VH-VL binders against dITP/XTP pyrophosphatase. Designs and how they scored, part 23

Target 1, 211 residues: dITP/XTP pyrophosphatase, of Hydrogenobaculum sp. (b4u8r9)
Amino acid sequence: MKLMICTSNKKKFEEISSILESLKKDENLDLEFVKPPKEIEVEEYANTFLSNAYLKAKAYYNAFGIPALADDSGLVVEAFSDNLERPGVYSARFYKDSFGSHVLKEEDFKLSKDELNNLKVLRLLEKEENRKAKFVSVVAIVLSNNYGIFGEGELKGHIAKEPFGNFGFGYDPIFIPEGYNTTLANIENKDKISHRRQALEAVFFMLKKML
Short names: E, the ipSAE of ESMFold2; O, the ipSAE of OpenDDE; V2, 0.75 times the mean of E and O plus 0.25 times the DockQ between their complexes.

## First folded at step 16 (VH-VL; framework fv_faricimab_arm2)

Design v01 (from u04 with heavy chain T28K N31K, light chain D93S; at its last look DockQ between E and O 0.03; V2 from the best seeds 0.00; counts 0 for: pae O 8.8 > 2, placed apart)
Fold by OpenDDE, look of step 16:
Order: structure tokens, then C-alpha cells, then sequence
Structure v01 (fold): chain C 211 residues (1-211), chain A 125 residues (1-125), chain B 108 residues (1-108)
């Protein structure tokens, strides 16, 4: 069976692919992971990780007729909870979120989105003593028009005072997982503890039962 | 330098419409959201809505939905605000103001760092 | 709807420090912006994102925000600082920009 990995984020694609290949190897399943034939525009307007993951997977399934896997992940900072987990579903574009908005300067346009997101989180936490946070990942697989499965993963930790490390992506440079004294961006084997792996393992477990 | 220049004062009858223009210069017009704010005589500031000059997308305050229309002409870096079904309590100075920079997509909300000089709109029978 | 509360007026002698408050429910979790408006003129941004200053704004202007109160502080007040001052936030729940009622600063 072919399974499309549906993400426009190159780093996320690599991470997902790596984990799935590892899982496949261990189970000896007849699965072929493929890229979608082309990228399609998916509007993610949902308020939950699950809804966004499903919408994305469903859109690609509808477009190509191949089982589709999609991931929606984000950082949740406890201090930022205000009737909505933040950054949450806005993790990729938190720098644009109305919560804690600030005037972008010309020099800010030279920064990557990840850098802008990280800086905003750090800036907002300067006023907060509570630095508790968690990564959340939901993976959805749409197998047919009327059937889908999903898995969820979570990694607890806290936000560092400053960015550290050069590995990974997203909020990895500012997130210290529980049980560690350094950021995810400084942990070489982060896949072993990652929220994304947990979610993928969960959904993969269900998938195996169907194959 | 960066500036916003608005059209001149207007006098209208109740029930009529008014269209105020705001010409931007000194910066790339399509890179920043444009907001409209009004101020009745002797009163405070009231936000009306915003337009994304690049996409033409808009968001209006609930109070003005169905009665306000914000548009733009990118060829001349000009934003427009039209208010219809005017009534006496619409008498105010109307301001355009530059909002947050557009970065990749919509939904940026920041302070208003550049303001037009204001346009006085008087509604009287 | 989210409401911002400002004192209607504040008086200060030249050379002294003026403090203008802006009250709002859990406003410390929001980004507060401040505008100065002199008679017959458009508003001017003087503080944004709680405590940042735009280019050209004197260091005498500063801001803070915590709990339920944001504060605009003007040190070494000058006659030219006499104006109306407005605080502003973006309210996510209502998707509205909200202004305070304004504070008239009088320099004695």
C-alpha cells in the first residue's frame, strides 16, 4: 500500500519519513511512503491539531486518491493559555498571532520564521514566572472517503531563557524537555523522545491492524 | 519619508454615502495593513477595520459590518473607506493608519505607527 | 466586549513624572500600545508592545504592563507633553482593536 506523507515543511517531512522507515523496518510491513504528486493548498482554519491534521490529509486524499498522512504539531506554553492554547495551532506563524503582537522592524524581515517565533515566545515569557510548556503532535491518516485513523503524542518540558543549539527546527532551540538540561536543538537523538514519534507510533499501531 | 495623505473634508446628508481616500507614500503600500479609525468631536478613538492592500482582504468592526466598505488601488497606493447610510452620529474625523507589516500571510495585528492627517465628515440635515 | 479604563485626567508640574494608567482584565497578558494626540492633530504612537519606543520618541516616554494595569510613564514632563493619551490592545476574543477612553494630561 502507498501512503503519501503530506507536508510542505521539508524538515518535518524528513523527520516523519525517517521515523516511519524505522517503524516499517521493525514490522516488515508492505508500505511504500511517497510524496504527493504535487503540493496543494490546504487551508487550516481549525482550532485543534486533530482537525487541522485531518483537513490536510483529507484534502490530499481527495486530490490524488492515495492514502494520505498529515501531521499537525505545535508548542503549548502554559502561561499563554487564555481560552486557547498558544502557540498551539498557530505555532508555525506565532509571530503573526494577535496575542502579544509587536511592530515588526525592517531588520526582522531578515530573520527566519522559526527565529521570529522563538523570539516572540521568549519576549512574552519575560513577564511570566511559569515557563512550563509541551510539544503536541497529532498524526492523521485518511485511508478512504469514510475512514481515518489518528495518533497523538506529547512531550513535556519548559522554555529556556535563551536559544541554544543548532540541530532540529521550529521551537527546538528554546525547548528543554523534561529530564534534560539542554534544548531539543542540542539533543542528537531527539527522535527517541519526540512528540511526533509518539504520534506516529500510535497511528502506525492502528495501521498495522488493518494491513 | 513615510506618510499618509487623506482626502478633504466632506459634508453629507443623512442616508447618503461618503468615500474617503488615503494615499500612501514612502513605503511599499502592499506590505502593510491599512486601518481606519474615527473620532467623534470631543470623543475617543474608535477602530473601524482593516484591509490587506496586497490581497484586498478586509475585517470590519461588528458595529460597521454591512455599512462600511474598504478597498484599495495598488497602482496608486491608495486605500478607500466608504461608509453608507450615514447618520448624524457618524460625524467624526476619520483616520487611516498603517498597521503591521505583511509577512508571508494574513493575520498580523500590531500598533498603528503612521497616521493620516484625518478627514472631517459632517452629517447634517 | 473588552474594556480599557483610563483616568479622564492627570495633572503634573513641569519637570515631574506623569503616570497614566490603563486598566483591563488580565491586560498584562496583552500587548499595549500608547498614542499621544494633541489638539487638532492625528494620534502619534509613543509606546508599543508595552514598553518599546518608536524611532524619534524621547526616552522620557516609557511603558510597563503587568496584571490588570498598563502604565505610560512620562519623566521630566514638558509643556509640550500636554495632550490626550490613549492606550490600545487587540482583543482576540472579539477580533477588535480596543482603545481606552483617553486621558488628558495637563502640565501645570
Amino acid sequence: as target 1 above (211 residues)
Amino acid sequence: QVQLVQSGAEVKKPGASVKVSCKASGYKFTKYYMHWVRQAPGQGLEWMGWINPRSGGTDYAQKFQGRVTMTRDTSISTAYMELSRLRSDDTAVYYCARGSPYYDSDWEYDAFDIWGQGTMVTVSS
Amino acid sequence: SYVLTQPPSVSVAPGQTARITCGGNNIGRKSVHWYQQKPGQAPVLVVYDDSDRPSGIPERFSGSNSGNTATLTISRVEAGDEADYYCQVWDYSSDHYVFGGGTKLTVL
Scores: ipSAE 0.015, ipTM 0.564, lowest interface PAE 8.8, mean pLDDT 87
Fold by ESMFold2, look of step 16:
Structure v01 (fold): chain C 211 residues (1-211), chain A 125 residues (1-125), chain B 108 residues (1-108)
Amino acid sequence: as target 1 above (211 residues)
Amino acid sequence: QVQLVQSGAEVKKPGASVKVSCKASGYKFTKYYMHWVRQAPGQGLEWMGWINPRSGGTDYAQKFQGRVTMTRDTSISTAYMELSRLRSDDTAVYYCARGSPYYDSDWEYDAFDIWGQGTMVTVSS
Amino acid sequence: SYVLTQPPSVSVAPGQTARITCGGNNIGRKSVHWYQQKPGQAPVLVVYDDSDRPSGIPERFSGSNSGNTATLTISRVEAGDEADYYCQVWDYSSDHYVFGGGTKLTVL
């Protein structure tokens, strides 16, 4: 069967495909991972990772009639999260979000978007005792109009006091996973503990049982 | 068919105001930032500002702060740019352009992928 | 304010390769976008995020970005590629979106 990997980001497509091909290794499955024929405008969005992943996968399935995989992921910082996970579904553009915008100054905006996101998180936590955080990934597969499957991955940890490793690399330079004394930017085999890999493993396990 | 269609050319006197419209079709108007960029005759491109059509929030280039107002009407998927206290060096083609969505983890860049046809504004005395 | 510097013109024979540079201090840390503009027309995005192409842009258009220079490369240049080309970055201290001065590509 064909399974669409529904992302417009070439790097994300390669990462997801690589993980799924690795999981498929030594399995005798008739399963092929493909790009969608074209990019689809998703009409609706929601405030949760699961809803966003599902809405994207559903839109692609409705357009092409082919099983569709989509994801949504982000950073959740406990101290920012009252009734809404923050940065949550807005993680990629947190530097532009009105929440906590007061900590960024005009001169900071010479930095890249990833550096700005990290700086914003660090400044919001400067006086905060609670630095608990997690990466969350949700992967949804729509298999037909009537059903689909989903998988979740979490990587719990806390926010470092300052960046370590490669700067401008997502939130990895400021995130210290549970059981480690260093940031994700300094962990060679982070794919084995990746929240995205966990979500993909969960859906692959379920998909394998169906094939 | 995704497109941005702008209002027609305008001729104005110094000191007047102009309001240019930009009607979006073929995509979800409220998902994407809308930008305004101008180009004086024989010159390069100059960014003026953006509006978030969902919230109505704006950000303007410092050069235009206090003279430009960007608004929208979500019921007709239309963005507007108004420039006041016009002077002769405001003579330019004014473009609307679609920017990044403000939510969507797949979008890792902030480029202008769809442009309106442009609106010539001539300021003459 | 952040400044992007482009050569004012580049001339190339049909079938040859054109290279258009965009200079900026530490531009390799920024995402560079490239626009093509033909006379009387709106700009068209041809390369984004240094090296990626929007759907519908031929593979002849490619980009690179490192150090202080980003480069738009157009291989097997055709007469229809004759246009002005602008580079662009985001930089808040310079009113967010900064364009280069433009490069006129002439196909001889």
Scores: ipSAE 0.013, ipTM 0.604, lowest interface PAE 8.0, mean pLDDT 86
ESMFold2 (binder alone), look of step 16: mean pLDDT 92; pTM 0.942

Design v02 (from v01 with heavy chain R54Y, light chain S93R; at its last look DockQ between E and O 0.02; V2 from the best seeds 0.00; counts 0 for: pae O 7.5 > 2, placed apart)
Fold by OpenDDE, look of step 16:
Structure v02 (fold): chain C 211 residues (1-211), chain A 125 residues (1-125), chain B 108 residues (1-108)
Amino acid sequence: as target 1 above (211 residues)
Amino acid sequence: QVQLVQSGAEVKKPGASVKVSCKASGYKFTKYYMHWVRQAPGQGLEWMGWINPYSGGTDYAQKFQGRVTMTRDTSISTAYMELSRLRSDDTAVYYCARGSPYYDSDWEYDAFDIWGQGTMVTVSS
Amino acid sequence: SYVLTQPPSVSVAPGQTARITCGGNNIGRKSVHWYQQKPGQAPVLVVYDDSDRPSGIPERFSGSNSGNTATLTISRVEAGDEADYYCQVWDYRSDHYVFGGGTKLTVL
């Protein structure tokens, strides 16, 4: 069976592919992971990771008729999340979210989008003693018009005072997982503990029962 | 110059609807959130909600949910706020105000840095 | 709902320093913005992010924020500073922008 990995984020695609190949090998499943033939426009404005993942997977399935896998992940900072999860579903574009206040300076535009997101989180936490946070991942697989499965993963930790590490992507440079004294960007085997692996393992467990 | 120009004063009956316009100029309309704030006579400022002019996405204060509709016409850089089922306590000056940036642009504020001149809406029987 | 508390009025003589407070639970953990509103006019942003000034706003206007109180300070007060002043925050619990009740500054 072919399974499309549907993401426009190159680094995320690489991570997902790596994990899935590992899982496939361990389970001896007859799966072929493929890229979608082309990228399609997907509007992801849902309030939950699950909804966004499903919408994405469904859109690609509808477009190409091949089982589709999509991931929606984000950082949730406890200090920002009494009633709303922030950055949450806005993780990818948190730097331009209406949460908080910041004047964008000329020098800020020299930074990558990930760096801008990290900067905003750090700025907003500057006065906050509670730095607890977690990564959340939801993976959805749409197998037919009326059938889908999903898995969830979570990695607890806290936000560092400053970014550290040059590896990884997203909020990895500012996130210190529980049990560690360094950021995810400085952990070589982060896939072993990642929220994304947990989600993929969960959904893969369901998938193999169907095959 | 950057400015917001709002439509003229309105007089409405209870139960009616009012639609206020806010035309932006001097900046790219779709780059900034647009907020609406009202002020009853002799009272303070009250936030009503915001719209993302690019996507059309909105977020309303709970008090106005189900009764307020914020829209925009990007072709003419104009935001609209419609309030329905009007009552006497809706009598106020309504302001549009530029909020945080959505797109990357130099020297943008993430506060209400530009305000319209206000639109007086009077609700009376 | 999150509540911001301002004194209804503050009086100051010309040339003196006016201080307008904005009280809120743990407001020091929030970014506070200040607006000036003169009679018959729209509000004008005078301080943002606790202590930063927009271009064109005199250095006489400054802000601070700690604990449960934010303060707008206007030094060398002029007659033209007579206005209503409002503090504002974004409340992450309700996802609402919240204004204080406003303070009328009278220049004696």
Scores: ipSAE 0.017, ipTM 0.577, lowest interface PAE 7.5, mean pLDDT 88
Fold by ESMFold2, look of step 16:
Structure v02 (fold): chain C 211 residues (1-211), chain A 125 residues (1-125), chain B 108 residues (1-108)
Amino acid sequence: as target 1 above (211 residues)
Amino acid sequence: QVQLVQSGAEVKKPGASVKVSCKASGYKFTKYYMHWVRQAPGQGLEWMGWINPYSGGTDYAQKFQGRVTMTRDTSISTAYMELSRLRSDDTAVYYCARGSPYYDSDWEYDAFDIWGQGTMVTVSS
Amino acid sequence: SYVLTQPPSVSVAPGQTARITCGGNNIGRKSVHWYQQKPGQAPVLVVYDDSDRPSGIPERFSGSNSGNTATLTISRVEAGDEADYYCQVWDYRSDHYVFGGGTKLTVL
């Protein structure tokens, strides 16, 4: 069975492929991970990780007739999340998101994208007591017209008062996972608590039962 | 077909303002950032700023802050760039260009994949 | 401000391989995009994110990026490839979107 890994981000493709090959190692499974024949633009979008992952996987399946895997992931800050999760599906581009856009000033844009995202979160929380947050990853696989599976990974924690640490990327410098006294950026070996790996493990477990 | 169609060439005097339009078709106008890039005769490309057509939020290159205003009208899928207090070295072709999607978590880079045909603005006394 | 340096011109014979360089401090840590501009026309994206091609760009266009140099490679160069080529990065420590000065490719 071929399974398309449906992402246009080459680093994400490599990470997902690496994790899946690691999970497949020493298994006797007729399973091959491939790139889609062509990148396609998904016309529909939604406000949840699951819906976005599903819509992308289904669009690729409909286009090529090959089982399709897609994901969506991000940071969820409880204080920003009224009737939808925030930054949520906008996590990578939060600095450009209209929600809370006024806390960023022209002079801030000398910072990197990751630094801008982190700064925006920190400034928005200056007036909030609730600093609870989580990283979420959802993986969806469409196997046929009306059949698919999904998995979710989650890492709970809270937002630090200021950035700390030199490892990792994204929101790691401002995220303190539950059970730790420091940010993810100060934790060298965080791979085993990865929310994306958890989601991939869940779908791989279900796939293995089907093969 | 995805395309960006810009308003026609303009001739302006020093001190005046110019407003260039850029009409999008064939894609969801509010999904993608819109950029403005100019090119003086015989010179290279120079980024001016972007607008998020969904929110109306903008960011401008330092050189143009205080002189440029980017707006949009989502009802007709059109972006606008206005440059004020024109001087002779503002003579250039002005392009609109489509950037990255606003909400697509898959996209981590800002390439300009669709360009308008360009609008020549000539500033002369 | 972040600076991208390109050679002003490159000449190659038809059917040969052209290599256009884009120099920058630690450019290997950035995503590099390449644009082709023919006379009187708007730029066209030919390579993005170092090495990927948009739909409709032939496979003979390729890219690489490591250390302080990114390179656009055009195999089996055709007369129709004569154009100016610009590299571009995103860098929020400067004016955000930085272009190289451009390289004129001439096919003799």
Scores: ipSAE 0.019, ipTM 0.615, lowest interface PAE 7.0, mean pLDDT 86
ESMFold2 (binder alone), look of step 16: mean pLDDT 93; pTM 0.954

Design v03 (from v01 with heavy chain R54K Y103W; at its last look DockQ between E and O 0.04; V2 from the best seeds 0.00; counts 0 for: pae E 10.0 > 2, placed apart)
Fold by OpenDDE, look of step 16:
Structure v03 (fold): chain C 211 residues (1-211), chain A 125 residues (1-125), chain B 108 residues (1-108)
Amino acid sequence: as target 1 above (211 residues)
Amino acid sequence: QVQLVQSGAEVKKPGASVKVSCKASGYKFTKYYMHWVRQAPGQGLEWMGWINPKSGGTDYAQKFQGRVTMTRDTSISTAYMELSRLRSDDTAVYYCARGSPYWDSDWEYDAFDIWGQGTMVTVSS
Amino acid sequence: SYVLTQPPSVSVAPGQTARITCGGNNIGRKSVHWYQQKPGQAPVLVVYDDSDRPSGIPERFSGSNSGNTATLTISRVEAGDEADYYCQVWDYSSDHYVFGGGTKLTVL
């Protein structure tokens, strides 16, 4: 069986692929991970990780007729909770979020989106003593028109005072996982504890039962 | 210099419609949200809505839904706000104001850093 | 609906410091912007994102925001600072930009 890994984020694709290959290695499954034939536009206006993951997976399944896997992940900062989990589903574009929005300057366009997101989180937390945070990942697999499975993972920790580390992506440079004294961007084997691995393991377990 | 120039004052009867224009210059028109804000005489500021000049997408304050239409002409960097079924309490100065820039998606809310000079709309019998 | 509360008026002598407050439920978790409006003129952004200043705005203008109160501070007030001042936030729940009622600053 072919399974499409559906993400436009190159780093995320690499991480997902790596984890799935690792999980498959210990299993004698007839499973082939493939890229979608082309990227399609998916509108994500849902307010939950699960809904967004499903929408993406469903869109790709509808487009190509191949079982589709999609991931929606984000950072949740406890201090930013006001009837919403933030950055949450807006993690990739938190710099544009109305929560804590600021007027972008010309110089800001020289920064990457990840850098802008991280800076915004740090800026907003200057007013907060509570730096508790968690990563959340939901992975959805659409196998047919009427059937889908999903897995969820969570990694607890807190936000660092400053970015540190050059590995990883997203909020990794500012997130210190529970039990560690450094950021995810400075942990070489972060896949062992990652929220994404947990979610993938969960959904993979279900998938195995079907194959 | 960056500036917004609005159309001239209007006098309308109740039940009529008014269309105010806002011409942008000094910046790329399609890279910033455009907002509309009004102010009744002696009163405070009231937000009406925004338009994305690139996509044409809009979001209106609930108070004006069904009665306001925001459009744009990218060829001349001009935004328009039309308010229909006018009543006396619509008498106000109407402002266009530049909002946040965006990269490639519609989801940015920032302060209004550039304002038009305002357009006085008077609704009277 | 989210409500921002400003004092109707504040008076200050030249050279002194003026403080204009903007009250709102948990406003410290929001980004507050401030506008100055002189008679017969359009509003001018003087502080954004709680404490940042646009280019061209004097350092005399500063802002803070915590808890339930945002504050615009104008140090060494000049006669030219006499104007109406409005605070503003984006309210996610209602998807509305919300303005305070405005504060008239009088320079004595």
Scores: ipSAE 0.012, ipTM 0.562, lowest interface PAE 8.9, mean pLDDT 87
Fold by ESMFold2, look of step 16:
Structure v03 (fold): chain C 211 residues (1-211), chain A 125 residues (1-125), chain B 108 residues (1-108)
Amino acid sequence: as target 1 above (211 residues)
Amino acid sequence: QVQLVQSGAEVKKPGASVKVSCKASGYKFTKYYMHWVRQAPGQGLEWMGWINPKSGGTDYAQKFQGRVTMTRDTSISTAYMELSRLRSDDTAVYYCARGSPYWDSDWEYDAFDIWGQGTMVTVSS
Amino acid sequence: SYVLTQPPSVSVAPGQTARITCGGNNIGRKSVHWYQQKPGQAPVLVVYDDSDRPSGIPERFSGSNSGNTATLTISRVEAGDEADYYCQVWDYSSDHYVFGGGTKLTVL
């Protein structure tokens, strides 16, 4: 069976493939991880990680007729969330999201996009005591028109009061994982990808049982 | 002190191979993609490929597929680029450049924030 | 294959504003990075992801990206800004990373 890894991000493709090949090691499986024949545009964006991962995987499956793996991930801040996780699926472009847009001013936009995203989170939490947050990853595999599997992983923590460590790496400078006293910007990389690995492990173990 | 230090200039004949080294210091070598970019005299920048120093995984520009090999030695924090079957139009300065950290991020695109000093490779008969 | 188009040269007087363009089909949907290269030196990243500035780059360097054009803007140009400037994107259909042809900025 061929399984498309449906990401346009080169580092995500290599990382996901590497994790899956590691999980496959010493398994006697007829399973091959491949690139999609070409990038396709996924025209509809949903408001949950699972819906977006599924829609992307489904779009690739519909285009090429090959089982398709896709992911979606982001930061979730508890105080911003209700029935909708926030920044959630809009994590990369939170600075331009309508939620909480009042805390950013025109002069702030000389800052980098990463700095704007982080500044927006910090200002929204200025008077908030609940600083709990998590990174979430969802991986979906579409196996046919009618069914697929998914897995989820998360890295729990809270939002620091100010950026600390190496600026410019997404939300890492403001995220303190559970069990640590410093931001993700200063922590070893395996802890930074634990939510993606967890999601990939979940789908791989399910896929293995189906093959 | 974050830096990339490359091996010295090379003069090669057509048909030979060249292997350029790039030694990283001042940061965690295995945590960042390493890119190779070349620049012919009086010309612009041309991306050749990347290596993930942790896994050893690579991806090459189609133009160089089959002629370029990128490797690394993690024990000495050094990346290598080897270009085979050299032609006169391979005369260029070859740079290594640090890309994004390889770990989890939903940011799709990389910038090259640290560059080596460049290695001049001259191919002449 | 994806193509980035830059003007070959831009001339500006000291203290004025230089604008260097990078044209590409739907480039506004891509993240654009900008590099400064002085003669005999390696490139230096001056703007990334359209408008972000690395630590140590003066605020007079800025960027924008919309539609089919990305722009590097250098306010209050100094003689030391004289260099070649390259834009760069990632594109799956090309050789993965694509550079513009470069723009020589001359400070008169």
Scores: ipSAE 0.005, ipTM 0.515, lowest interface PAE 10.0, mean pLDDT 85
ESMFold2 (binder alone), look of step 16: mean pLDDT 93; pTM 0.948

